VH-VL binders against q9h9l3. Designs and how they scored, part 413

Target 1, 176 residues: q9h9l3
Amino acid sequence: PRKMVAIDCEMVGTGPKGHVSSLARCSIVNYNGDVLYDEYILPPCHIVDYRTRWSGIRKQHMVNATPFKIARGQILKILTGKIVVGHAIHNDFKALQYFHPKSLTRDTSHIPPLNRKADCPENATMSLKHLTKKLLNRDIQVGKSGHSSVEDAQATMELYKLVEVEWEEHLARNPP
Short names: E, the ipSAE of ESMFold2; O, the ipSAE of OpenDDE; V2, 0.75 times the mean of E and O plus 0.25 times the DockQ between their complexes.

## First folded at step 22 (VH-VL)

Design Dh6 (framework fv_amlenetug; at its last fold request DockQ between E and O 0.94; V2 from the best seeds 0.89)
Fold by OpenDDE, fold request of step 23:
Structure Dh6 (fold): chain C 176 residues (1-176), chain A 120 residues (1-120), chain B 108 residues (1-108)
Amino acid sequence: as target 1 above (176 residues)
Amino acid sequence: EVQLLESGGGLVQTGGSLRLSCAASGFTFSNYAMTWVRQAPGKGLEWVSGISYRGEYTDYADSVKGRFTISRDNSQNTLYLQMNSLRAEDTAVYYCAKVPYRGSGSFDYWGQGTLVTVSS
Amino acid sequence: EIVLTQSPGTLSLSPGERATLSCRASQSVSDSYLAWYQQKPGQAPRLLIYDASNRATGIPDRFSGSGSGTDFTLTISRLEPEDFAVYYCQQRSSWPITFGQGTKVEIK
């Protein structure tokens, strides 16, 4: 448990048409849901699309934002050696330009027992919002103000805890 | 050791202009966001303006928007506050403050401030 | 904007006593983006706590912060003579950044 953290990142659009997803916020929580890291991050390239409806990121958040290179270093120090839990976590790692060992990665969007528990097809990709509502009876990502990466990270950890024992046993028998 | 030294304060008439400077040392100035916070005599603290580490993003309190301009010269390790159309209510000690990486939006180091007095 | 209301306005205590300062927000402060500062007469503010409960570098452990949502507390476990000052809370959850009106901790 002490070696497990959950991560959630918010991204903005950069590049000519804003199609490049760049890290703009990162939140990391421990097994108990305590916040270990939560900062706004300034991407190296000009932001074309804040994607505020989803990301919750606004221009004013970039005033005090941590430079990407610095933030990345801080985040990697936290993640190194940990089991990292996330939802569709490949997007977070991509935005971080970081590759965490697969054996130490847990993606709640790809855990069949979790979907089964939620009465969903085991091989389907369900949203964090749906799983959280179904299994935790909690509403996240409510309104039009955008997501809270802390809330999402906490929900992700709580979801994983529901299937932790079963899934860890499965992984032990079937190492990635 | 982190050092922030404000200058440029003084007495100015209503409607006048003043430019404050903040000389930074003891840290890589160009890597940190900076802010101005003011304090009227005998009063509390009021956030005035902030600027990102490269100066690309700025913001202002509504009370100074359109009149004040925050800027920085990273090659000189200096933060600026151009104050135009000054009013009596702008009278205050103006502090330059550093924004940390962790807890960004809080201010971990402050200068000793420079007094701006606007007289009618 | 988020209005921060501190209480009490003045706290009169003796050295060695416990000080409890309150900061209430007019709306929820997201993810505990709340800081505390100390200001002594004629000096600049000094950061004590950031993100509700993290002590800044060099801050003695007699200072502690707690709270979430709209209610936050700064506690000084045992007042030292140098702790008599004005204390401000500050939020970074919503723009503009705002401060509380301050609590003066004075010697009884």
Scores: ipSAE 0.901, ipTM 0.947, lowest interface PAE 0.4, mean pLDDT 96
Fold by ESMFold2, fold request of step 23:
Structure Dh6 (fold): chain C 176 residues (1-176), chain A 120 residues (1-120), chain B 108 residues (1-108)
Amino acid sequence: as target 1 above (176 residues)
Amino acid sequence: EVQLLESGGGLVQTGGSLRLSCAASGFTFSNYAMTWVRQAPGKGLEWVSGISYRGEYTDYADSVKGRFTISRDNSQNTLYLQMNSLRAEDTAVYYCAKVPYRGSGSFDYWGQGTLVTVSS
Amino acid sequence: EIVLTQSPGTLSLSPGERATLSCRASQSVSDSYLAWYQQKPGQAPRLLIYDASNRATGIPDRFSGSGSGTDFTLTISRLEPEDFAVYYCQQRSSWPITFGQGTKVEIK
């Protein structure tokens, strides 16, 4: 058994019209939900849209933020060799400019047994907020002040644990 | 070894100006956000201003906004605080401090401080 | 603005004793963004704990932090002579960054 972590990222808008998603916060928790990493990150290019309503990122957070190159190095060191759990995790890896081995990647937005437990269509892409409310009886991402990536990473790990035995067995029979 | 050395403090009249410098060594200054924190004699700590590693993001306490300007010269490894329109309540020891990569927004290394005294 | 209230104001103890310092916030400190500093007379503050419970580099393991929400604690398990100082908590969850008023730990 490999070590397992959950990751969640918050992104801001860069590039033309702020349509490019750039990393501005990353949180990583261990299996027990303890925080291994949680920092605000300054993207290398100009921020066009903070997306604060969803990201929770404000201009003030950038004052003390860790440079992207440094943060990326620290984050990748934590992720290397581990099973990484996330929700729509391809977006997080894209923002990190990183590829994690598929055999070590778990995406709670694409786990049919998890959807089934939530009484949702088996192959639908369900939001983290919806799954967390249905299966953990918790409200996350409340209000318009933005998401907490620590809260979201912790919720993601708890959700994965609900199907961990079944899904790990499935992946062993059906290697990616 | 990380070292931060403040200079430029002294006695100044109300309404006057002063420029503080903080010389940095023992780390790659241009990769770290920096901060000024002050402490009035016999009092606690007050955050004053911060600046991102390239200098493009700055912020100020309301009490100094519009009067103080934080800046940095990464080629000289130096942090600055330009203080204008000084008031008696600005009397304090001024520390420069380094922002760490982990626990950012905490301050892991501090200079020894420079005293600014504003007299009427 | 988050106001941090430290208690007690002064803590008089002998070397070898356990010190427990409290920091209470006027509103929740999100994600436990709470730090502790030590300051001796005529010296700059020294970072002890960041994000509630992480020891800064070079800080002895007799220093520990705990707490969440509005209530945070710094514990010194066995006071050494060099630990008699003023201690400040600091939050970074809400702008502006604020510090507590300090707790003085002095020799009895």
Scores: ipSAE 0.839, ipTM 0.917, lowest interface PAE 0.6, mean pLDDT 93
ESMFold2, look of step 22: ipSAE 0.829; ipTM 0.915
ESMFold2 (binder alone), look of step 22: mean pLDDT 92; pTM 0.940
OpenDDE, look of step 22: ipSAE 0.828; ipTM 0.915
ESMFold2, fold request of step 23: ipSAE 0.834, 0.829; ipTM 0.919, 0.915
ESMFold2 (binder alone), fold request of step 23: mean pLDDT 92, 92, 92; pTM 0.934, 0.935, 0.933
OpenDDE, fold request of step 23: ipSAE 0.899, 0.901; ipTM 0.946, 0.947

Design Dh7 (framework fv_amlenetug; at its last look DockQ between E and O 0.70; V2 from the best seeds 0.63)
Fold by ESMFold2, look of step 22:
Structure Dh7 (fold): chain C 176 residues (1-176), chain A 120 residues (1-120), chain B 108 residues (1-108)
Amino acid sequence: as target 1 above (176 residues)
Amino acid sequence: EVQLLESGGGLVQTGGSLRLSCAASGFTFSTYAMTWVRQAPGKGLEWVSGISYSGEYTDYADSVKGRFTISRDNSQNTLYLQMNSLRAEDTAVYYCAKVPYRGSGSFDYWGQGTLVTVSS
Amino acid sequence: EIVLTQSPGTLSLSPGERATLSCRASQSVSDSYLAWYQQKPGQAPRLLIYDASNRATGIPDRFSGSGSGTDFTLTISRLEPEDFAVYYCQQRSNWPLTFGQGTKVEIK
């Protein structure tokens, strides 16, 4: 009955020595992997470190970027009332300055049945790249030019679907 | 109703300068990125320069870098393009354009354009 | 820099016919970051499609876009008299932002 979406974000470094992670791109896909949202976002604080090797964010992306406050409002409107799937999703919510209800949050970095399918220790925190390679036979985040949040959100949704029935039943029996 | 009105075009000699203005209305100018795009007579579209909503970030096509300066005055809802050291190949209609929040890097509203003619 | 090559250069058709316009990129356009514009003589361009397949506000559904990677298509399912114009594709995947050279759709 509830719609499900997957989210992935890319962050840049702001604050002292660039150690604060601030939102610079957000992608949201629906259950079928269709893109519902994908925009570059200008943080309200000065960018100290673009982190381009991982984020894929360059100065040029900021020229056309949507202000953080506007983007946040658009993103939260999409997320409200939905089951939101992500990988290490706490970091995405922190960058959004937002907390989604735990009962509606699914984190593929912390799902024991998913690790089991990948022949990994159930309590290990596995990378999205590793799980995607092992379970979907797909290489993502290739090279050092940066990640695509669209690609990562799509992979995250596909991974969750592998364990969706089992994990939703588990959560129904064990409410968070 | 979104309106973008360019002005400041005209005839100049090679090496001369012009300042283009784009007056914006019908939207909150200070929260949208803006862009200049040009079109030489009988030719296609060429991206010239862009500026972030606050003015902090700018970028330029290689062909104009060092000669053109984009700027904005959010209190007056006006976008500018200062064009120095003009060359014959800068002859074009210059459009200002608005960047939307969704599909950013596309340009959803354009002005009518202002003609710049650079003669030798 | 991504070079966008549009084909055909000119497309001669009658009202009511289907138009299919091609835009080919010299490199992959990541995340389908490709837009389409219409320009009539003496007028500014008008945004039709953004990010390959999303219609801009107020654009009739006879306009549709598709494609990914290096190959993108604009389709006008049934040409109206007002659709005879020049069409440009534009990518935002890599800097500098670039436009195709245009396809003119004209009355046969």
Scores: ipSAE 0.830, ipTM 0.912, lowest interface PAE 0.6, mean pLDDT 93
Fold by OpenDDE, look of step 22:
Structure Dh7 (fold): chain C 176 residues (1-176), chain A 120 residues (1-120), chain B 108 residues (1-108)
Amino acid sequence: as target 1 above (176 residues)
Amino acid sequence: EVQLLESGGGLVQTGGSLRLSCAASGFTFSTYAMTWVRQAPGKGLEWVSGISYSGEYTDYADSVKGRFTISRDNSQNTLYLQMNSLRAEDTAVYYCAKVPYRGSGSFDYWGQGTLVTVSS
Amino acid sequence: EIVLTQSPGTLSLSPGERATLSCRASQSVSDSYLAWYQQKPGQAPRLLIYDASNRATGIPDRFSGSGSGTDFTLTISRLEPEDFAVYYCQQRSNWPLTFGQGTKVEIK
C-alpha cells in the first residue's frame, strides 16, 4: 500500500480587508503521527489579519518564517506520490496553490462511515474537533492560543485509521 | 562558504549608543531571516532580536525592547543592531546568526561575535 | 516564555565514554522547534542538531538527538577529545526564543 501522510494548514488573511487566505503554517505527519514537517510560512503579500484566535499565528511567528515559495517546494516534495489525509483538505490545497490527485486524497470531512461511527448524519460536514472528541475521546483546539496544526494533523490521521480498511475497500470499488 | 563577520563592538558608557554590523557572504542574504544572540561573560546564550528576510517583521527580547533596533540592508548583505540607552547588563559578546529555511528555529551559521562592554 | 532546563550542569567523563545530556521544557515544544548547539571555549556556538533529531551538515554520527514534548536528549555515543565543550538546547516553539542554561562536558 502507498504511504500515507496527514496534513493541516493554518491561514492568515491577506489582500483587501484580509479576505484572501494565505498559508502561514503547515504540519505534516506520517501514519504513526510522527512529524515530517512543521513550519511557519511567510506569505508573499502583507498580512492584514493574523486570525490568531483560530490560526494561532502571531506577528512574531513571521520573523523566522519560511518564505512561501520555499515552503511550498518542501511540502510538495513530501506529498508527491503519497495518499494525503486531511480535514476539509480543499482549503489546505487551495492555500498551497496545489491540488493533489483526487484518487490519492482522503478528506475526513467527507467520509460517511466516519460520520456514521460518530453517530452523525453520513452526509453532514462535521468539525475535526467534534469527530476527535466523539471517536477518540480527545480534546483538540482548546484554549485561546489558537489551533495546533500538528495536533490537528495527528487527530486527522487517527480518525482516518478508524475507517481506513472500510473506506479503502469502498474507494477500490468506486474510484473517484 | 557561509561567512558572518560582526563589527562595531567596543567600550561604551552607560546610557550611550552603539551600532553593530554583520557582514554576510557565501549565501543569498536577502532570502534568509537573521538574528542577534548575545552572551555575557561566563554566562549562557540569550536571544536578542530577529528580522525576516525582507525586514518587514522584527521582534525583540523584553530586555532590549524600546532600546535596540534590528535592521538590514539586503543590497549590502549587512545586518545591523542599533543599541541605545545601553546598560551594564548589556555587556556581552554579540553574535549574528543565520536562520535556515527549515531547522527547528535553529541558527545554522554564526559569526565569531563582537564584544560590547558597557561601563559606568 | 518557555524555560529550558538542562541537566546535569556539569558532566565529567573520559574520552571514549557515552555522554547523555537532557533538556526539559516548561511546556510542550514541537520537535521541529528544538535545536542543540556546541560551544567550545573562545568560539562561537555551532549547530549540532535541528528538528530535535537531525544532524546539521558536517556533524559526526556520534552525535544524536531524541525526544519530544517536554523532554529532549542529546547523546554523544563515544566522546572524542574535541567534544569537551558546553552544549545548549534552544526552542522556537514560542516567542521569545530561549536557550537552556547549558551543560558543560568536561574531561574527567
Scores: ipSAE 0.391, ipTM 0.783, lowest interface PAE 1.4, mean pLDDT 94
ESMFold2 (binder alone), look of step 22: mean pLDDT 89; pTM 0.896

Design Dh8 (framework fv_amlenetug; at its last look DockQ between E and O 0.73; V2 from the best seeds 0.74)
Fold by ESMFold2, look of step 22:
Structure Dh8 (fold): chain C 176 residues (1-176), chain A 120 residues (1-120), chain B 108 residues (1-108)
Amino acid sequence: as target 1 above (176 residues)
Amino acid sequence: EVQLLESGGGLVQTGGSLRLSCAASGFTFSTYAMTWVRQAPGKGLEWVSGISYSGEYTDYADSVKGRFTISRDNSQNTLYLQMNSLRAEDTAVYYCAKVPYRGSGSFDYWGQGTLVTVSS
Amino acid sequence: EIVLTQSPGTLSLSPGERATLSCRASQSVSDSYLAWYQQKPGQAPRLLIYDASNRATGIPDRFSGSGSGTDFTLTISRLEPEDFAVYYCQQRSTWPLTFGQGTKVEIK
């Protein structure tokens, strides 16, 4: 249904020695994988480490980037009231400085039926790349030019669809 | 409501310098990235330079690197392009354009342009 | 550098007809980062579509965009008299940002 969205973020290093993760791109897709939001975001703090090999973020992306405060407002408006799917989604919410209701949050890194379907230990924390290859026969995050948050959000939604009926029924029986 | 007014164009000789200005009104200039795009007479559009909302990040087309400098004064709502070492191929109408929050890297509002003619 | 090639060079049509404009990229345009602009003589370009299919603010729904990868299309479902202009595509996936050479839509 269209009341569910998937989100993925890319972060850059700020703060001392670039160890703080700050939001630099956010992509949101609907249930069908259509892009609802995809923008580069300029963190409020000085960028120390672009982390390009993972983030895909380069200096040029910051030239046209949306200010963090503006982007955050736009993103939260989309997320409010929706079931939000992500992979290790606590990192995305932390970068957004945002708390989404647990009852409306789905984290594909911690869904036992999804691990079971991939022939992985039910309690293991599996990477998005691994699950996507195993269950969707797709290679994502290829090369060393960094991840695409659109690609990752779309993959996350497709993974959730594989277990959606089972997991939504589980959550209805076991409210978070 | 959004208005962008370029000025400072004119006739200049090869090797000369010129400073373009773009006066902005009808929006909060200090929170939007800005760009310069040029169009040679009878030709297509060429991206020239961009600048982040705070001015901290800039970039340039290879054809103008080292010769052109983009800058902004957020207190005066003005975008600038300093053009040095001008060449005949720099002859064009120069547009300033606003970068939207959605679809950034597209340009939602443009000025009417100012003509720069570089002659030998 | 991504080269954008538009076709046809000129479309001669009457008001009320459907216009279909093509933009082909020399290499894939990541995440469908392609925009469409309208430019009338003596005027600056006007943004119509961003990111392949999103209408810019205030653009009538007779303008629609589609496509991905290397092939993109702008459609004007029913031409109005004010729609006769030159149309440009523009990509933002790879620096430098580049524009197509334009398609002129003229009255027949």
Scores: ipSAE 0.834, ipTM 0.910, lowest interface PAE 0.6, mean pLDDT 92
Fold by OpenDDE, look of step 22:
Structure Dh8 (fold): chain C 176 residues (1-176), chain A 120 residues (1-120), chain B 108 residues (1-108)
Amino acid sequence: as target 1 above (176 residues)
Amino acid sequence: EVQLLESGGGLVQTGGSLRLSCAASGFTFSTYAMTWVRQAPGKGLEWVSGISYSGEYTDYADSVKGRFTISRDNSQNTLYLQMNSLRAEDTAVYYCAKVPYRGSGSFDYWGQGTLVTVSS
Amino acid sequence: EIVLTQSPGTLSLSPGERATLSCRASQSVSDSYLAWYQQKPGQAPRLLIYDASNRATGIPDRFSGSGSGTDFTLTISRLEPEDFAVYYCQQRSTWPLTFGQGTKVEIK
C-alpha cells in the first residue's frame, strides 16, 4: 500500500481587502501522526488580514517564516507519490498552488461512510471539529489562539483511519 | 562559506546609544531572515530581535522593545541593530545569526559577536 | 514564554564516554521547534541539531537529538576532547524565542 500523509494549512488574507487566501502555515503528518513538516510560511504579497482568530497566525510568526516558494518546494517533495489526506483539502491545494492527483487524494469532508459513522447525513459537509468530537471524542480548535494545523492534520488522519478499509475498497471499485 | 561579522560594539554610558552592524557574505543575504542574540558575561543566550528577509516584519524581546530597532540593507548585505536608552543590563556580547529556511527560528550560522559594555 | 530547563547543570565526563543532556519545556513544543547549540569558551554558538533530531551541516554523527512534547535529549555517543563545551537548547514554538540555561560538559 502507498504511504499516506495528512496535511492541514492555515491561510492569511492578502490582496485587495485581504480576500486572497495565502498560505501562512503548513503541517504534514504521517500515518502514525508524527510530524513530517510544520512551518510558518511567508506569502509573496503583503498580509492584509492575519485572520488570527481562525488561523492562529500573528505578525511575529512571519519574522522567521519560510518564503512561500521555498516552502512549496519542500511540501511538494513530501506529498509527491503519497496518498494525501485532508479536510476540505481543495482549499489547502489552492493555497499551495498545487493540485494532487485525485486518485491519490482523500478528503474527509467528502467521505459518506465517515459521516454515516458520525450519524450525519452522508452527503453533508461536516466540520473537522464536529467529526473529531463525535468520532474521536476529542476537542480540537478550542480557545481563542486559533487553530493548530498539526492538531488538525493529526485529527484528519485519525478520522480517515476509521473508514480506511471500507473507503479504499470503495475507491478500488469506483476509481475517481 | 557563510560569514557573519559584527561591528560597532564598545563602551557606552547609561542612556546612551549605539549602532551595531553585521556584514554578511557567502549566501544570498536578501533571501534569509536574520536575528540578534546576546549573551551577558558568564550568562546564557537571550534572543533580542528578528527581521524577515525583506525587512517588512520585525519583532523584539520585551526587554528591548521601544529601545532597539532592527533593520537591514539588502543591497549592502548588512544587518543593523540600533540601540537607544541603553542600560547596564544590556551589557553583553551581541551576535548576529542567520535563520535557515527549514527550522526557521533556529540559527544555523553565527558571527563571532561584538561586545557592548554599558556603564554608569 | 516557554521556559526551557536543562539538566544537569554540569556534566563531568571523560573522553570516550557517553553524554546525555536533557531539556525540559514548560509547555509542549513541536519537534520541528527544538534546536541544540554548542558553545566553546570564547567562541560563538554553533548549531548542532534542528527540528529535535536533525543534525546540522557538518555535525558529526556522534551527536544526536531525540524527544517530543516537553522532554528532549541531546546525546553524544562518544565524547571527543573538542566536545567539552556548554550546550543550549532553544525553542521556536512560541514567541519570544527562548533558550535553556545551558549544560556544561567538562572533563572529569
Scores: ipSAE 0.662, ipTM 0.861, lowest interface PAE 0.7, mean pLDDT 94
ESMFold2 (binder alone), look of step 22: mean pLDDT 90; pTM 0.919

Design Dh9 (framework fv_amlenetug; at its last look DockQ between E and O 0.89; V2 from the best seeds 0.66)
Fold by OpenDDE, look of step 22:
Structure Dh9 (fold): chain C 176 residues (1-176), chain A 120 residues (1-120), chain B 108 residues (1-108)
Amino acid sequence: as target 1 above (176 residues)
Amino acid sequence: EVQLLESGGGLVQTGGSLRLSCAASGFTFSTYAMTWVRQAPGKGLEWVSGISYSGEYTDYADSVKGRFTISRDNSQNTLYLQMNSLRAEDTAVYYCAKVPYRGSGSFDYWGQGTLVTVSS
Amino acid sequence: EIVLTQSPGTLSLSPGERATLSCRASQSVSDSYLAWYQQKPGQAPRLLIYDASNRATGIPDRFSGSGSGTDFTLTISRLEPEDFAVYYCQQRSNWPITFGQGTKVEIK
């Protein structure tokens, strides 16, 4: 089987009124939850809104942040050829200005067997926090310090592993 | 080969000013964050200041806020530290250090340092 | 700020022995952004380990870093004569960036 990685990104607001979501942190973990990548990233445009409450990003983090173009290159090298697991992963790819092949993408926010296992409607979009609590009995994204992208990526991978066999078989029969 | 060379250190009186420079070579200076770290004689390391690759973002230790200013000239591959209102406790060897892409927040290359002595 | 406390203050060992250095943080280093440096007399610090366990370029494999949360360790599996120096840990999990007070590894 192909190697799998899980990704989670944190975004800040740039552009007019901070409505553009720009990548400010990216974390990638392997199948075992080992961190392959975890960097603060500096957007090419001025940050208007750090969205700290959710992103955990502060101005100080941008002092030593990796420029976006460089970070993007590093991240893409890791993702290329991998099955990429994420939660609402289209947001991460959008922020990266990169789109991974659909056949190699796994979005835990859109896996009916996962929702079923969590006693949720199969076609509902559930939060990572909710699924993690329900299925892994783990609290993530707690406190006021914002999200931890490493923690979120690890949780995402663990959630996928719960339904990996079933879902991979489904995808094999029904390729996207 | 990465090289960092500090200069501008010397003897200065309390309340005086001094400007340190760090000449960088062997890497694309304009794409890396830089930092100043100092070490008082016989003491440990103390982070002083950091600056992003473009110079847009800066930060300082509380001990030097309002007195020190970090800046850079990417066209000259040079990092600066303007030190005003110097105090005796500012006496130290001042190192410039490079921040790597991976492990940003650590410092992968250091200069040999320049000594600043503040006397009454 | 996060205070890093290193122990022991001084470690007296002989060449060939194993050295274990500890770095304890006053609060959790959430992202394992912990680095280790070596400094010899009259020289600038040299990066050994970054992000808790990643060995810097050119660093011998006898150096290793481990730990998470508040407890970190630098291990030198077999001391070489050139390894007798002062070692510092450093964190960037929270600002300001801070260093430990250092551990001196000296020859017994």
Scores: ipSAE 0.323, ipTM 0.761, lowest interface PAE 1.4, mean pLDDT 94
Fold by ESMFold2, look of step 22:
Structure Dh9 (fold): chain C 176 residues (1-176), chain A 120 residues (1-120), chain B 108 residues (1-108)
Amino acid sequence: as target 1 above (176 residues)
Amino acid sequence: EVQLLESGGGLVQTGGSLRLSCAASGFTFSTYAMTWVRQAPGKGLEWVSGISYSGEYTDYADSVKGRFTISRDNSQNTLYLQMNSLRAEDTAVYYCAKVPYRGSGSFDYWGQGTLVTVSS
Amino acid sequence: EIVLTQSPGTLSLSPGERATLSCRASQSVSDSYLAWYQQKPGQAPRLLIYDASNRATGIPDRFSGSGSGTDFTLTISRLEPEDFAVYYCQQRSNWPITFGQGTKVEIK
C-alpha cells in the first residue's frame, strides 16, 4: 500500500510587524520514525521575529540554512504521492506554499477517535503536547528553548498509529 | 568538479591586516552558505565564521569578533575573510568550506587551505 | 558551548581490523547534529558522516556512525591502508560550532 510520512515545520515572523509566518525548519519522518528530511530553511524575505520560544529558531541557524526554493523542491518530492500526517497541518502547507490532496492528508488535531482516546471533546482542536502526554506518556516541547520539529513529527506519527486502522476505514467510507 | 581555492595567506606582523580570498567553481556558489575554519599548527579544527548564501546572515567565533569580517561576492563566486588586528594566536591554516543543502552545518567540500603566520 | 571529547587519543591497529572511535559531548547534542571528518597530513578534512549516521556522498559503506545524546561512535568495519588518519567529530546543535580534539588512527 501507499507510503505514509509525518511532517512538522517551524516558522518565523516576516512581513509587517512579523505577522507573516515563513518556513524556517522542516522535518519529515517515515512510518517507523526514521528521519527522511530535517533542515533549517532561510525565508526569502527579512526575518522580523524569530519566535524562538516556540520555534527554536535563532539567527545562527540561518547562517547555514538552505534557500526556501531549494528546500521546498526537496520537501515536495518527498511528499508527492504519499499520505502526509501532521498536526494542524494546514499551517505547514501554507508555509510551504503547497496544497496536498485532501484524500492523502491526515491531521491529528482533527481526528475525533484520537480525541476520544484522550478523554477530550471529539470536535476540539487539541495540542500536540497534550495528546502526546495523555496517550504516549511522553513530554515533548519541554522548556523555553523552543520546539524540535523532528520530535514533533515523530510524536505525530505515533499518535496517528493509535487510530490508524479506525480512521483509514472511516475515510474509505466517507471520502473527504 | 567542485573546487575551492584559498589565497592571500602569508607572513604578517602582530596588529597587521590580511585579506583571504576563496575562489569557487563547479557549483552554483550564490545558493550555498560558506564557512571559514582554521587549524593552528599541530592542533585541531576551529570554526571561525559563516555566511548565508545571500550574505545577509553572518556569525563569528568569539575569538575573532570585531576583528574579522566575512563577506562574499556572488557575481564573482568569491568568499572573503578580512582579518584585522592580527594576533599570534591567529596563526593557522585557513580553510574555505561549503555548506551542503542536506546536513547543513556540516561542511562537504573544503579548499586546501592558506597559511597565515603572525610574527612578533 | 558544547565541548566534544574524543577517545582514544590514538588508536593503533592493523589493516583489516575494526576501528571504533568515540565522541562524547559535554551536553546533549540535540537532534543528533554530529558529523565526522577524516584528515590526512597536509590535506583538508573530508566529510564522512553527517547527522550522526548519514554517509556523505562517495563515502564507502565500511564507515558508519551511530549514537545520540552525549555519546557518538564512528566505526570503520575493516581498515584499509588509506584509512590511517586523524578523525574529528563536529557538532552543530549549539552555537558555536565545535570540533573534538581528534583521534589518530595509526598502524600498530
Scores: ipSAE 0.843, ipTM 0.917, lowest interface PAE 0.6, mean pLDDT 93
ESMFold2 (binder alone), look of step 22: mean pLDDT 91; pTM 0.933

